# VH-VL binders against Mitochondrial intermembrane space cysteine motif-containing protein MIX23 (MIX23): the designs that were tried, part 10

Target 1, 196 residues: Mitochondrial intermembrane space cysteine motif-containing protein MIX23 (MIX23), of Saccharomyces cerevisiae (p38162)
Amino acid sequence: MVDNRRTFTAPQSLLETNLTFPNDEPSLTTITVTRERCVDPSLIDSFLRFLRHGSDDIIRQKLNNYRKGSINGKNKCKEFLKQELYPNWQIRNNIISFCEKEAAEMKNETDQQCGNNKKTTAEPLIDARIDPYAARERAEKQEAQYKDWTKVTEWVANNRKIEQILTSTTEGILRQNCEQNNDYLKEFTQFCKDNS

## First folded at step 1 (VH-VL)

Design u13 (framework fv_ustekinumab)
Fold by ESMFold2-Fast, scan of step 1:
Structure u13 (fold): chain C 196 residues (1-196), chain A 121 residues (1-121), chain B 107 residues (1-107)
Amino acid sequence: as target 1 above (196 residues)
Amino acid sequence: EVQLVQSGAEVKKPGESLKISCKGSGYSFTNYWLGWVRQMPGKGLDWIGIIYPGDSYTRYSPSFQGQVTMSVDKSITTAYLQWNSLKASDTAMYYCARDEYYYGSGSFDYWGQGTLVTVSS
Amino acid sequence: DIQMTQSPSSLSASVGDRVTITCRASQGISNYLAWYQQKPEKAPKSLIYAASSLQSGVPSRFSGSGSGTDFTLTISSLQPEDFATYYCQQYYSWPLTFGQGTKLEIK
């Protein structure tokens, strides 16, 4: 069958910044996300570190250098948000959402397998043989199938929490250095609608 | 209150195995990276490695690759540093420290009290 | 590996003095520098991150400055509890590396 996969590329502005954080695999600028990589997320974690480091982690330095002596500080901040920060946040959210969707599909597939095999239960001995060891093996196999779904779901929940904390912290910094009364999360939501 | 509590001092002979621990409390254990740092007697700080408790992803300093193993047990919010065969040169204070950023920046905000490991015959 | 060099190796000062400790990186590290304080028989304590950002609960007499290769930790008015060893650490590139430490001693 056709396996879902999606390629993500870091924003151009981030590629112009020389970041030296290592990756356990070559290339931090592009990643292809697959179900297998959602289950073993070491590469996705490295890519998310690259994106987070190149934006939220160094935001104080970016805003200080970006705004210093500028004629239109507000326009400079707005350009930074649209060209650097919001694209970065969108890519990170899209990666997490991809794995979230894959987890849902994994659960549906496992549920269907369990629900569709109703003909193997409690049949007469002349028509079917009931093996207690086969029943135990089947239960273990079923549990093993949900293990991957559980792992991906936990990873998604953890990264959603990380994003919530990071964006809240970054929003505080933006209010100190750009516009104090702006709702940056609402503006980001609108950015995503306009760019999807 | 964020706390990292490490296991007690150890006295071992060369060739013996050892596993020391670092228990986190007061924060979401699986959302922060944990680093390990060695300090030999009277010397400075040497970075050993960093581990992400959420999926046990590890990154080691080249100087420590293959010499020591980092692991975690999420159910008891505990990280471990393990040697299969200790050497006298492993005698040092070992610290665990929490990375201040959820994505693993390499800057540490909270430190354990340290575990003194003495290896002598 | 990025080498971190601290100067001086040791410094004698009196309570009330202004103290400066310098850290130099062998290559540009932007502002990815942390400062730690270690008192005798104690674990290190985080003082400063991102070269100049003060950690929560750290007294305002501590300040950090610098970018690129040259960094400074300043204590504006030394207090008795400030006598300790200070370490800088780069986190720009793996592996993470520390300076050799600066021991601040009573004059």
Scores: ipSAE 0.006, ipTM 0.461, lowest interface PAE 11.1, mean pLDDT 81

Design u14 (from u13 with heavy chain D99V Y102D G104V S105W; framework fv_ustekinumab)
Fold by ESMFold2-Fast, scan of step 1:
Structure u14 (fold): chain C 196 residues (1-196), chain A 121 residues (1-121), chain B 107 residues (1-107)
Amino acid sequence: as target 1 above (196 residues)
Amino acid sequence: EVQLVQSGAEVKKPGESLKISCKGSGYSFTNYWLGWVRQMPGKGLDWIGIIYPGDSYTRYSPSFQGQVTMSVDKSITTAYLQWNSLKASDTAMYYCARVEYDYVWGSFDYWGQGTLVTVSS
Amino acid sequence: DIQMTQSPSSLSASVGDRVTITCRASQGISNYLAWYQQKPEKAPKSLIYAASSLQSGVPSRFSGSGSGTDFTLTISSLQPEDFATYYCQQYYSWPLTFGQGTKLEIK
């Protein structure tokens, strides 16, 4: 069977920076995302934190440095967005989207196994009157499959909200320090189309 | 070592103005957000707001918007919390705390010792 | 606003006990949760960030777990210096919010 997996690497600009974390935590520069890792997202969470640390979390510092070193502040903001921030946002969105797609496939697989959509011939029914332990075991197995789907779906929803909060906060900072009337989300969307 | 040192206790009357301070040392002051937290006598922690010293950008809790002003003086690595007109309900311990740079709004990693503000007639 | 609810509000324990304190968020906050310890008449001290990461200098008997809405702080073998009030705090969404606190008292 083909296992869905995708490898993500942090933006080159971030890799060239000597980022340090409190307590000498290791920084992850590359991660392979799999269904199993969407279900247990500790490694994905660490990678997302690394990406957020190197961009949105220090954006004021980065913009202040760009403003001071620029003959044209608008060109330096544009350079930062294209070379650092937008690549970072794209990778984070792609990771969350991968797990979202995996959750949808898990739901479809569980629904077919449980016979909810009636597309496939169901396994022979277990009669609880004959074997109550087999019936209980089957119910527990079905619950466990939906539980994993629920975990991934909840993780995806939570991280989508985190991204919305971070991008909204960052947009406010960009309007304050770069161009007030620019639609940064629209610009980011165009960046993704040009760089996908 | 990272330290946040706050100004001494204050006793004020309602209607008076007050400005308390929090001086940072042992780290790059302009690279970390600084938060303010209130603790009323016998009560829990209540978030006031945060300020980024590099450009003085502030964000307040809705409960404190318009009640207090946060500011910084980068030249002496000091943050301030100010009231134009104190109320008896402002009686509390006030803490400053550094926000971890790993997150936009973050958790607090180092705390000042606190400034007790008592407002009574 | 995200409401943070701690349980229990107070707990009595003996030195050597395993102590568990729970924190529940009114909505999903992923792992954006911190734990603080506050002793009487002293400033809070940071214990844990990102739900499970220990701050530098915090004894290994402290551990945090959880994600989404349900979080736990565990002290595996309580020491005399651990009697304090413990607070959880979410930093997922504005405004930042703290739990009401759990007072850990000597038995």
Scores: ipSAE 0.006, ipTM 0.452, lowest interface PAE 12.2, mean pLDDT 81

Design u15 (framework fv_ustekinumab)
Fold by ESMFold2-Fast, scan of step 1:
Structure u15 (fold): chain C 196 residues (1-196), chain A 120 residues (1-120), chain B 107 residues (1-107)
Amino acid sequence: as target 1 above (196 residues)
Amino acid sequence: EVQLVQSGAEVKKPGESLKISCKGSGYSFTNYWLGWVRQMPGKGLDWIGIIYPGDSYTRYSPSFQGQVTMSVDKSITTAYLQWNSLKASDTAMYYCARHDYGDYEWFDPWGQGTLVTVSS
Amino acid sequence: DIQMTQSPSSLSASVGDRVTITCRASQGISNYLAWYQQKPEKAPKSLIYAASSLQSGVPSRFSGSGSGTDFTLTISSLQPEDFATYYCQQYYSWPLTFGQGTKLEIK
C-alpha cells in the first residue's frame, strides 16, 4: 500500500483564460497524482495537455495580449514569466518528477522482492536445460513484476522529451519577443528554488 | 538604495596578479546577473562578460576569453574580476553593472569603477 | 559580432539646441538597444532601453527612436548638464557590443 500522493492545482491565471478544448472536454482544475495514476496515466495526460495548451501552445497570443495591455513602466515579459509561464512549467515538471521518483521506488521494491541482489537473498538454482517449464515460469513471473516499472519509466522519458521540445520552442519565441540574451532555463531553475 | 561598490584603484607591474571586487547591496544578490566592462584611457566601452551569482555561470566576450576570470562570493555579496598575469594593455577603468532577468532595464546600476594601471 | 557605429563621433552645440545622435547596427537587432550617458571621470548612466523606453529619473527631453538597424537619440532643448559622451549598446546577440561613442561638447 503506497501512501505517496500529491495534489496539483492549475494556476489561477490559466483558469481565467478563454480556452476552447477539443471534443468539448471539460477542463480539469485539480488532480491528485498517485503511483496507480502514474501506471495508468490517462488522467495525468489530460491534465498535462491542459497545462501545455494554456501556456506554451498559445505563447505568442499571450505575449501579444501583454503588449496591448496598459502597464505602468514595468517589463510586460517579466510579469508574464513570473505570474503565468514559470508557475505552469513548475507544476508540469513536479508531476513528471513525482512519477519518476515513484518509478525508482517501484524498481527498488521489485528488485528486493525478486532477489536480484545476490548478496542479500539466496535462491535455489533452476537449470533451464533440466527443467525448462519451471525456469520459464520464474522468468515470466519476474518479467510481470517489472511491467509497471517499465511502463512508468517509459512514460516519464516520453514526457521529459515533450517538455524539452516545448521549452526549447518557447525559449526561441521568448528570445524573439523579450530578451535575446537571457537564459530562460536558468531563470526558471532559480524561480523553482525561490518558490519551492 | 540598490548599490554596487567597487574596490579602490590599483597600480601594478606587468606579470603581477590582481583581483578587483564589486560588492552589491540593497537587493537579492543571487537573483541578478552582473556584467564587467572595460574602458581604456580615452577610449570607449568594451564588454568583458557576465556572471550569474546564483550558480557562478559565466559567459565571456571572445576577446576576453582566457585573459580574465570572473567569480563570486555569495556570502559577502561580492563579484570578482581576476588576472593571473597583468599586461600594460590591461591599463583601464573597469566597471561592474547589474542586469535583471528577462527585463529591458538590463544594465542598471553601475559601480563607480576601479582604475587599474599597469606600468614598469 | 554585431558592430555598432555612431555618428557623429563628436558634436558641438549650445544650450537650448536640439541634438540628434545616430547609431547603426551591422545587422538587424529589432529594438534591443540601450543608450548610456557618461560624464568625465564618472560611470555610465542608463538613459534609454528597448530603443525608446526612458529610464526612471531621466529627464523627458531625452528620447529614443528606431528599430532594426538605424536608431537615434534626441535631446530637445540641451541643458548644461547634458554635455557628455553618449554610447549606444545592442543586447540582441552575444557578445554585447557598444558604439564608439559620441562626444557632445559646448560651442
Scores: ipSAE 0.000, ipTM 0.428, lowest interface PAE 16.0, mean pLDDT 80

Design u16 (framework fv_ustekinumab)
Fold by ESMFold2-Fast, scan of step 1:
Structure u16 (fold): chain C 196 residues (1-196), chain A 118 residues (1-118), chain B 107 residues (1-107)
Amino acid sequence: as target 1 above (196 residues)
Amino acid sequence: EVQLVQSGAEVKKPGESLKISCKGSGYSFTNYWLGWVRQMPGKGLDWIGIIYPGDSYTRYSPSFQGQVTMSVDKSITTAYLQWNSLKASDTAMYYCAREDWLYAFDIWGQGTLVTVSS
Amino acid sequence: DIQMTQSPSSLSASVGDRVTITCRASQGISNYLAWYQQKPEKAPKSLIYAASSLQSGVPSRFSGSGSGTDFTLTISSLQPEDFATYYCQQYYSWPLTFGQGTKLEIK
């Protein structure tokens, strides 16, 4: 049994920016991610909102700031990507990956405890017909044991989808304002390799 | 819908001051630049300047530097173009337009006709 | 400053014609060129941005091409509502500059 926890700190660029949220909720600049917090992700959700709001949501503002010096700023685009956007994307992806890995461990632990493999263990259909109340209670108890795993897995899937939508939108803006034919997602993948 | 609504037509005498407005709605006012364009009767389009509402950073055409002042009021999503002392040569249609790195001037106001005559 | 020159200054055409308007920049502007349509007594309307990208709601008969210094606006099959003045504009460098306009008139 290993207790996993990892602390994430927002990029320095967000700490220097005076940002306001639509509902005036407090911003978190640092978070310690644990299995418990993956299960109840309220703090992680707040931290991800802060990261997303300070980057992808205001990418037009970031690019417009580089325009004050020159509207053809290929080198400034690269600097923005390296110093602000890619670090932000990496932190968000690492948080989601942490919870994804925790979910996998939770499933493995629950599978061992229950002695249940969904693919190979037959349902007690005959038992349910003879004693439906006892069989149903047993099934409900088994389902309850996977509740936390299901919750974290759904949260991970949802946030992967949000990231895909955000990065796709941002890539479109980058293609138009920086290098038209550059593969930004491939470049980001290389950035992660170089910085991990 | 995204739109820019400009103030009504003005008739002025030389030497008078004037401030015209351009109100944005249906978009994030601080995410786009706001430009002003002059069109003299029967002539083409002349760029006056551009303002970034997020911090009121301005860029003026050299031909208009010192002749007009651009400003914004973020609380009412409104941009302004101001003259301290009008000249007959200022007679023109004045357009405001939303500008972006990608889309250029994509949304235009309906225009404000300014007539300056003695 | 970057000077934008349009050719021709005026053009007469008939409904159904293919119309071509040219815009030339005094120095390289990459693809930072937009095209606008202006009808009498109306505000300009955005047609094309980034030299070749069609603005939302603009008919597909309009197309733009070019990069660097030479740009073209094409109307593949002229319609009655297309008779207007057309302007190119560079947004590559300060100050922003427009072409002098091309007036498209009915033949």
Scores: ipSAE 0.013, ipTM 0.517, lowest interface PAE 7.6, mean pLDDT 83

Design u17 (framework fv_ustekinumab)
Fold by ESMFold2-Fast, scan of step 1:
Structure u17 (fold): chain C 196 residues (1-196), chain A 123 residues (1-123), chain B 107 residues (1-107)
Amino acid sequence: as target 1 above (196 residues)
Amino acid sequence: EVQLVQSGAEVKKPGESLKISCKGSGYSFTNYWLGWVRQMPGKGLDWIGIIYPGDSYTRYSPSFQGQVTMSVDKSITTAYLQWNSLKASDTAMYYCARTYDFWSGYSEYFDYWGQGTLVTVSS
Amino acid sequence: DIQMTQSPSSLSASVGDRVTITCRASQGISNYLAWYQQKPEKAPKSLIYAASSLQSGVPSRFSGSGSGTDFTLTISSLQPEDFATYYCQQYYSWPLTFGQGTKLEIK
């Protein structure tokens, strides 16, 4: 049994901004992520929504604010990327990755437990032709033991899809309003390597 | 007083690795970008790349991407330029230089320069 | 990439002369242009930024002008210490690019 936890704080740029949000959005600036929170992701979902609303959802407004402060919008785009957008993307990816690793450990732990039970129950050799109810009950117990792992795995897959859609859409906007020939996703990957 | 002090001259053979340094003093190291510029013997100035010491964000010239690595060590206010495998064509004077006023967005002209590091690569 | 072309590539002048060096960008760069002076065996020294703003400690005989694509560096009365190579540099867009240099020699 592992007892991992990690605390995440919204980027400094988002905390210091006077940006207005819709009244229905939660005000979460920090979160401690644990295995329990990956299984019940309500707080993580709120935190990810806060990060997404403070960046990708208002990307055009952010770029317009930077553009007003400078004659050269391309220089201000660079400042926005490294001070606000890339840190925001990195935190979101790190949260999702934390739960992904926890899911992998959950599966390994459950596999070990079920392997031990399999050894003891293999001895009587349940034959579905002789006792189909016992065979079905065993299968149902196995499925029940993997419920938490399944929930976390599905949550991770769903949030990976959301991130792909958001970053792809944002990249399109950056190509229209900043450098059109720049590979923003490749630049972000390099940012993560330098800041890991 | 603002100073950028670079490491001493290097003589290397093709295929060898090398790491040269640029130490900043007299200013807030994380408030300014550091750029690297190459000058081949008898030639003009070629921009290599720039790095922001506060978060190690780098931008390379396309002609130098993959050829060199820029890095910083904030604890000793030092920037580095590194080659994994030197070529004879890397023979040049290498300058580090500070870019002015990162926060204003007018930061990619060089206001203070290091004295240069001469790198000679010969077989 | 934005190409920076300087003219002339070299010139000879006498102390007291008015000297003008030009720099042309292959596309519009607004006022994001700097000028540097490099003396033999020395690092470059910043002279001018934002096309016309003089760096602290640079003599008033140096001036810069221009915007968009065409820029000039002027030395109103040449001094012995001004014989050097001069470079322009754009910082409008990445990659940052320098002109090929103008070598100012004693006549």
Scores: ipSAE 0.000, ipTM 0.431, lowest interface PAE 18.7, mean pLDDT 81

Design u18 (framework fv_ustekinumab)
Fold by ESMFold2-Fast, scan of step 1:
Structure u18 (fold): chain C 196 residues (1-196), chain A 124 residues (1-124), chain B 107 residues (1-107)
Amino acid sequence: as target 1 above (196 residues)
Amino acid sequence: EVQLVQSGAEVKKPGESLKISCKGSGYSFTNYWLGWVRQMPGKGLDWIGIIYPGDSYTRYSPSFQGQVTMSVDKSITTAYLQWNSLKASDTAMYYCARDSGYDLWEYYYGMDVWGQGTLVTVSS
Amino acid sequence: DIQMTQSPSSLSASVGDRVTITCRASQGISNYLAWYQQKPEKAPKSLIYAASSLQSGVPSRFSGSGSGTDFTLTISSLQPEDFATYYCQQYYSWPLTFGQGTKLEIK
């Protein structure tokens, strides 16, 4: 039985951009996401930083470059959104969603192993007053079984918050430089439906 | 409702300067590209260039680069085409036209609204 | 520059006829092609964009087809007001270029 895995590749236009990171962080152009990598997310974190830095962080520069390269500058926003920004957002959200789904499966597996969801109203059979060492050892083992699930769930929550902040900031810039009365999040949602 | 209205016919001598206008109304002037097209008597359409009124960014066809200047005045929703020194070969009808797309999701590059044209005659 | 060549340069037809005008690009332009109609001493009028999409208010007798290098404008049943000069225009790359025009004349 092999674990679930999914490979993500940065958009082609981003691969052609020379990016400089603080502290000489490595640039990753492709990554295979697995449960193991959700638990130890150092590689995923580097890939997400690469995607974020190459899009949201330099959005003003990107819009200016599309104006220079495009035959129609009023369509700079359309071209940038469809070719770079929305694909970038979709990849980031799909990575976070993959780890979120893996976390849910981890919890389900651990619950089955411990039997907790089958004993909704049941109390533990070990009484600490009778055997405090056995009760403590059992509690420590149960805590350890949920450690990886807790870690992935916290990572997902933190990255969802980062995406929310970045998306809100980017929307403000798009309203200044593109359509003021457009719902970019709704457009992105439609983009995902059309390109799933 | 949406329209482009151009200035009247001009008769000039070689070496004179000229500035013709194109006034937009009924739409958001700064959100659409505006193009200029030349048509010599009895000949076809020839692309001069385009300007984005929102920031005055211009792109000229190579044959017109340095020959004419495109500009806009946002306060009166008006675009201009200017010559510093006219030549007899500048005799033509000049059209302004608006690019058709406003919707960020549409891929329009074609012109949908045209001015009525300004006839420029340069003769000695 | 991308050169646009129209054929024929002129065409004679009668009211009710099906008329076909062709336009050829010197290199591939996908579907980035527009068609315009110009009557004598009048400004051009937009007919078609994206090779086959009809502009709002243009009669359904007009249709466009093609992609890449070969394009066609068809008028299914010619009306008296359709006698005009027709231009194709590519907007795939700068500079934008027009065909030389096809003059549609009455027989």
Scores: ipSAE 0.000, ipTM 0.446, lowest interface PAE 14.5, mean pLDDT 81

Design u7 (framework fv_ustekinumab)
Fold by ESMFold2-Fast, scan of step 1:
Structure u7 (fold): chain C 196 residues (1-196), chain A 119 residues (1-119), chain B 107 residues (1-107)
Amino acid sequence: as target 1 above (196 residues)
Amino acid sequence: EVQLVQSGAEVKKPGESLKISCKGSGYSFTDYWLGWVRQMPGKGLDWIGIIYPGDSDTRYSPSFQGQVTMSVDKSITTAYLQWNSLKASDTAMYYCARHEYDFWSFDYWGQGTLVTVSS
Amino acid sequence: DIQMTQSPSSLSASVGDRVTITCRASQDISSYLAWYQQKPEKAPKSLIYAASSLQSGVPSRFSGSGSGTDFTLTISSLQPEDFATYYCQQYDSYPYTFGQGTKLEIK
């Protein structure tokens, strides 16, 4: 019931970078995320793609730019992580988390409207044993009422998988070009706590 | 052998300008940051800033921003710390140190330059 | 600015003692903490970087530990040459800051 919204801006370093995109795809530098935009995520997808392309997709190039003072195999990795990579990851995760929270609220609203919170799993199962057609028709009607929630939940799940793949790939590159034994995920988690 | 050799002691009056030096040898001068640290008589260490000789990129402590200028001359592998107008409160030992940025911090230190400012 | 506080400001010990010096940061600095040794009228010497990594040429009796806000430097068996002032330094955020120093004196 409540309209919730939050504005996200790409890191300043990314805004000043001349990026190349396939087919000269336009980039968005700022986005206001709303429930409606979680349901129709075309603009959010463009913004996330811009963030991903300007960081993880060109991670090797970014690290090479930060290799000042690295004659002994040590790089300016700390500066890159704190100023570019971790801020970028945090913005992406915060956008996904916003839509995840909106999905939870949408489910609660629909549950109250349909009265599903008062029903136990035992009652639907008992009904199905008596009349399978009525049970199926009831399930189809309920599914239609949860359409937007399902769509946002699937979008969230998909983007969490994309983030996991990107993070794993980037960690491999960081271990090769920076400190081999550092726990980058733990360090990122601490970064988020310090910058919340 | 890595060495940082600093210029000799200086005795100056308030309002005078000064430029002290730190010459690096035994390593690739343009591949490491160089930092400056102040130690007032009987006190601890105060970080002034760091400079990257390869492109003269600088990071200053806010307490020293506008008070001193760091610079380098790559052709003679030398870094400089400069004051336009000295104050009595600038009396201190000044150290330069080689800085590997990520995990290593300062590894090799110069012997120090004593700067005395009195009227 | 991140404030670094060392404890104690001075301590007395005998050769062969196990000595610990503590350093606290006013906010989380992960493992970006270095330890330095300074003898009278000499430049500081690097001992430890990244909270626990021993600098090349430093005796194994020196060790560092900690992460976040609380750090310790340990000398497992104190030697005569170890009497000096010890400084911690954070290099997580600008400006870099040093602790006030801990003077290790002969008992």
Scores: ipSAE 0.008, ipTM 0.487, lowest interface PAE 8.5, mean pLDDT 82

Design u8 (framework fv_ustekinumab)
Fold by ESMFold2-Fast, scan of step 1:
Structure u8 (fold): chain C 196 residues (1-196), chain A 121 residues (1-121), chain B 107 residues (1-107)
Amino acid sequence: as target 1 above (196 residues)
Amino acid sequence: EVQLVQSGAEVKKPGESLKISCKGSGYSFTDYWLGWVRQMPGKGLDWIGIIYPGDSDTRYSPSFQGQVTMSVDKSITTAYLQWNSLKASDTAMYYCARQLYYGSGSYFDYWGQGTLVTVSS
Amino acid sequence: DIQMTQSPSSLSASVGDRVTITCRASQDISSYLAWYQQKPEKAPKSLIYAASSLQSGVPSRFSGSGSGTDFTLTISSLQPEDFATYYCQQYDSYPYTFGQGTKLEIK
């Protein structure tokens, strides 16, 4: 079996910026994501935090800096989106997607092991009421076999929710400070297709 | 278990106001978006919009913008779809559905049973 | 808006048949496509998301494929409970749009 891995590097614009982090928090500019790191996501969490703090968390400051630099009266919002924000969102989305794919593969592998000598897979809830001890013991055994898959799946779900909230909040700020009627999510999706 | 339970069928006259509901249970209501979909009699599915219960942020289809209002009451885990003045063309089945994730997971994973709205004179 | 076109609009088949339904997007939507099954007088049920990912609890006889503009839903061995209307939906960009539906009928 060949191991899956992928290396991610923070956008160049972020690497050239001096960001302030707590002394106890590592500042990672490059990370290699593997299945093992999806299971123990401490380094991935640090990298995502670095990306989020350098973009969405300071978006109003970023937009003001682009406007201050606009000597010729050009709209600088599009430049900010294409050069900084969308690259940052793409990297975060790709990291989460990598772990999502790994979780799916983990489940398939565990299903193969658990399926070896199974007679019936689906058990009605009513059967657990009739014999709660046997039902509980079997559920506990299955849960133990899927521990790593559960961890990664929960981590993916939580980070997808974080990204939805951040993207929605940032989109509101963009509508307020840039173009009110622009579909930023659609523009981002097109950016990803053009830069995949 | 995750459930979305919608309010019962409505029969209304043109010009009347209406507010239908969708109650979520078995999950964290403020962790997911909630969407609305219309299906006219004998026709296909038509996307109305989505609302995020945590802050009431909304995204509407242009064809429904200004025609309906989406809202939520977090304290009773309920979302609403409202009309100020119904038209006969609003006659349809209305579904609520939960949107699970961003990116590849941003689809409707659980659906309510539907609310039939009939508008006739 | 992105237009979604399904083919065929209706299909007659027998239990045990392999059935394929096609969905076309008017522009590139990558893999942001879902498939839903709707039985008469019932709410839609999620079958497939991200073009090819099977929803939890859906039988393995259902599969999806495609990317960009052309997508296919396949039922490898049709069962009696599979007679329904099937819808594709793009979620690449707002407004989200559905195909017109494919009605799968008994032969």
Scores: ipSAE 0.000, ipTM 0.445, lowest interface PAE 16.6, mean pLDDT 81

